# VHH binders against F-box/kelch-repeat protein At4g38940: the designs that were tried, part 58

Target 1, 370 residues: F-box/kelch-repeat protein At4g38940, of Arabidopsis thaliana (Mouse-ear cress) (q9svj9)
Amino acid sequence: MSSPIIIRAPKKQPPEPPCLISLLPEEIVVDIVARVPRCYYPTLSQVSRRFRSLVASPEIYKRRSFFGCTEQCLYIAISKDQTSDIHWFTLCRKPNGQQFSGTTASDHRLVHIPTLPPMPMHGSYVGIGSNIFVMGGFCNWKITSSVSLIDCRTHTAQTLPNMPKAVAFPVTELIDRKIYVIGGSDTLSPMKSPSRIMMVYDTDTEMWQLRARPDWEAGKKWFSSVVIGGKIYMRTYHNSFVCDPNDTSCDRDEVLHSKEWWSACVIDDVLYYYDVRENCLRAYDPKQRAWGVVKGFEGLLPVACKWSKTVSYTGGKLVLFLQKTEKTEIWCAEIAVERREGGEIWGKVEWCNVVLSGNFHIMDCVAVVL
Key: E = the ipSAE of ESMFold2; O = the ipSAE of OpenDDE; V2 = 0.75 times the mean of E and O plus 0.25 times the DockQ between their complexes.

## First folded at step 24 (VHH; framework vhh_7z1x_3)

Design w8 (from u5 with M33Q; at its last fold request DockQ between E and O 0.43; V2 from the best seeds 0.00; counts 0 for: pae E 3.6 > 2)
Fold by OpenDDE, fold request of step 25:
Structure w8 (fold): chain B 370 residues (1-370), chain A 124 residues (1-124)
Amino acid sequence: as target 1 above (370 residues)
Amino acid sequence: QVQLVETGGGLVQPGGSLRLSCTASGFTFSDYQMNWVRQAPGKGLEWLSSISGSGRSTSYADSVKGRFTISRDNAKNTLYLQMNSLQPDDTAVYFCARGPDYSDMWYEEYFQHWGQGTQVTVSS
């Protein structure tokens, strides 16, 4: 007498109470969501399938553009637990007005993007529109030529054709929709065998070009670069150069090299970097060929930092990341810079707080528009 | 000073198993990625496996994937490599290596700190 296996009918989960928002016309919902800051989209996606679909839709981003709600979003490549790959985070900025009274939680924080897999470290990371190109780098103890394209709207990645050459630790710049992958190493010794090749990816044609640079010193690693006025400013340990990407010669700039500029950004054709040793924001004006110190925010930023990263932000602002030497705290500050009469540059710290705590290291920061 | 001491090597037959250990000192063990690498005679260094400081993330070379298992005991400052299904091609000196401080952008090599190594010989 084989006891009938009572296949218990899956308990019909009670219909989720219709989200009141579901009663609204779709157009209205789209308009509402379009006006929500991008940093809340992950949260919205957890509310319902409808919202999940909506925040990932091309339509929502068109609407954002239409309403003038497009915003620059920062994506941060971070090493976790000293791993040899990077994880992607985004800076979630709390809008000024919403003092959520009760939660001691920092107003601004780095939020992990779990849908994106770990990716190669020390690669080229470039934001174009709503996408991030991830090119080359170090992964699984190999130098790779792999290229991934991240869609920041959906936080998905697709594989693209490889770079012509596998490299890690290049400096990377974007000029006129061309990605310049400059130098780097093809060995497990980042300081050894630096490439004297520039790889150029045309985002329109989706083609690579290789440019040999015999004019570059052999064995010299590029540490930093920025673009000002269509020229690439680059730094080795020994020298700083100004290069036309279309030229085979670079001009040495001794004044620029007089400071150890690193992880710099450009605002209004001025180069900025934070000097962690002197606890000051430095500014280099190429027109004047002079260094200055940004005034107005002395004592407002954390001290005893070993690492700094600056990223230009919209509206004459920069974002500054600072990592403390003794503490596993990553600080972030938004600083507005302005030139005043007389040529002095002044800065105003809009906010500064810990955005991430733990065994994390910022490797790079990329800006996209969403 | 960073010190790493590898142990557990020996002679094994093909298909056999070994467990290597690496004892670390001179740094906060849990803060760093640890790695196993090997060097076969006449060959260069080969990366085998990595484990994050917390032990939550692991990676393996294709050559050892499915056969080797990396683990760590942070309380004991010890790194382990369980090696199964050993083959003659696995004959090498095995080293544990500490990962770099990735916050230091000036590191010259990915493998800066390693021990004296332990010999593993796979032979019938």
Scores: ipSAE 0.432, ipTM 0.757, lowest interface PAE 1.3, mean pLDDT 89
Fold by ESMFold2, look of step 24:
Structure w8 (fold): chain B 370 residues (1-370), chain A 124 residues (1-124)
Amino acid sequence: as target 1 above (370 residues)
Amino acid sequence: QVQLVETGGGLVQPGGSLRLSCTASGFTFSDYQMNWVRQAPGKGLEWLSSISGSGRSTSYADSVKGRFTISRDNAKNTLYLQMNSLQPDDTAVYFCARGPDYSDMWYEEYFQHWGQGTQVTVSS
């Protein structure tokens, strides 16, 4: 029918209308933000002062819990340039989840948390709810009984009452809402002066109790532990043990010790650790009392690595940190594991890339719920 | 193997200054934190100062802050301690000590490698 007429408009831009979220009742805004994944909260905090306050508020995290929208987030304790302390980092995803092909830059990275001060190393680092307890350890030759509580919602720290005793180099586990700090030493020679006590923190009463330490290879350093079925699986250099700290039962497990497991994690009652010498992920099933090798890796993992650390992640996954002996790069991989017909465990690398470069050492990995 | 040799000790009067050196061999020097520690006659070990592998981070015991300065020259594999305003109670044998490889989970002692020490005597 007729041709449209093109009319030049003035170059004036109209004022932008108020954001529709600004017009909503506070109750509705809170509910919307509570359903947003945590990875977007830094972006939201940049939108306005209102959103910055909201994403840091306890109210949002209460609502996230109410809606079932909580997430497991990883916090990494890192020694920087071989200082005698740790700095806290988070494992972050890029907001849109894009995958970068073949580059050192990726959609995952370790990001330093600048609002947290350096803290003692070789202590106990335990995630409970949205908080991290940082207990004991040492800095500059001083072994401490100090307790700091990190609020991961705000990335702030506060001092709590001390542990009954100062220790460094303990094994530490959370069982049934209690934190068990076992062994360690008040000197930098833990095998010459091992702690004779176990300290138990009851998160319900918020009180410490001293208990007699079971004599699990007294005078030997404890290197690693996990919890399976309410029992602590621990090792020294010479032996591995399965222990019930509540009634002092403790048995040697020669099959468990047949592999040099360290920095393991547990998924569905199976212990996993990465063997850097053989470049394989190993699994120990205590019900079968047997080691196996996780099958199905696509060859995306770096080889010739010096050390590894694992941490369990939601949904049958683990996160693996690796450093090659010839480089200063820290690699990270997310691996999904599943048991298949015939009882074999298979794994798939979901992603793998460099997450931090430089003179850094991962001392511990902690998961919290936000 | 790993070797640490301290030099530069001696007799000095109160208020004086002295510079200690520690020459390292048998390992990649820049990969390790280095420390100064002293032992006065009849007393236990006292940690004085630490310096990071790169030399960019330092720490001091309260007893020596403002008087002592730790430094390192990674090209020469040498650790230094500049000591100023020395007092008679600084009289001790001074040791350098290497920190551990933090990625070695199996180490049995935190500080395994020490020098034989150098005597510093502060006397009127």
Scores: ipSAE 0.488, ipTM 0.780, lowest interface PAE 2.5, mean pLDDT 82
ESMFold2 (binder alone), look of step 24: mean pLDDT 81; pTM 0.819
OpenDDE, look of step 24: ipSAE 0.088; ipTM 0.561
ESMFold2, fold request of step 25: ipSAE 0.336, 0.298, 0.308; ipTM 0.699, 0.663, 0.680
ESMFold2 (binder alone), fold request of step 25: mean pLDDT 82, 82, 82; pTM 0.832, 0.830, 0.836
OpenDDE, fold request of step 25: ipSAE 0.038, 0.332; ipTM 0.545, 0.701

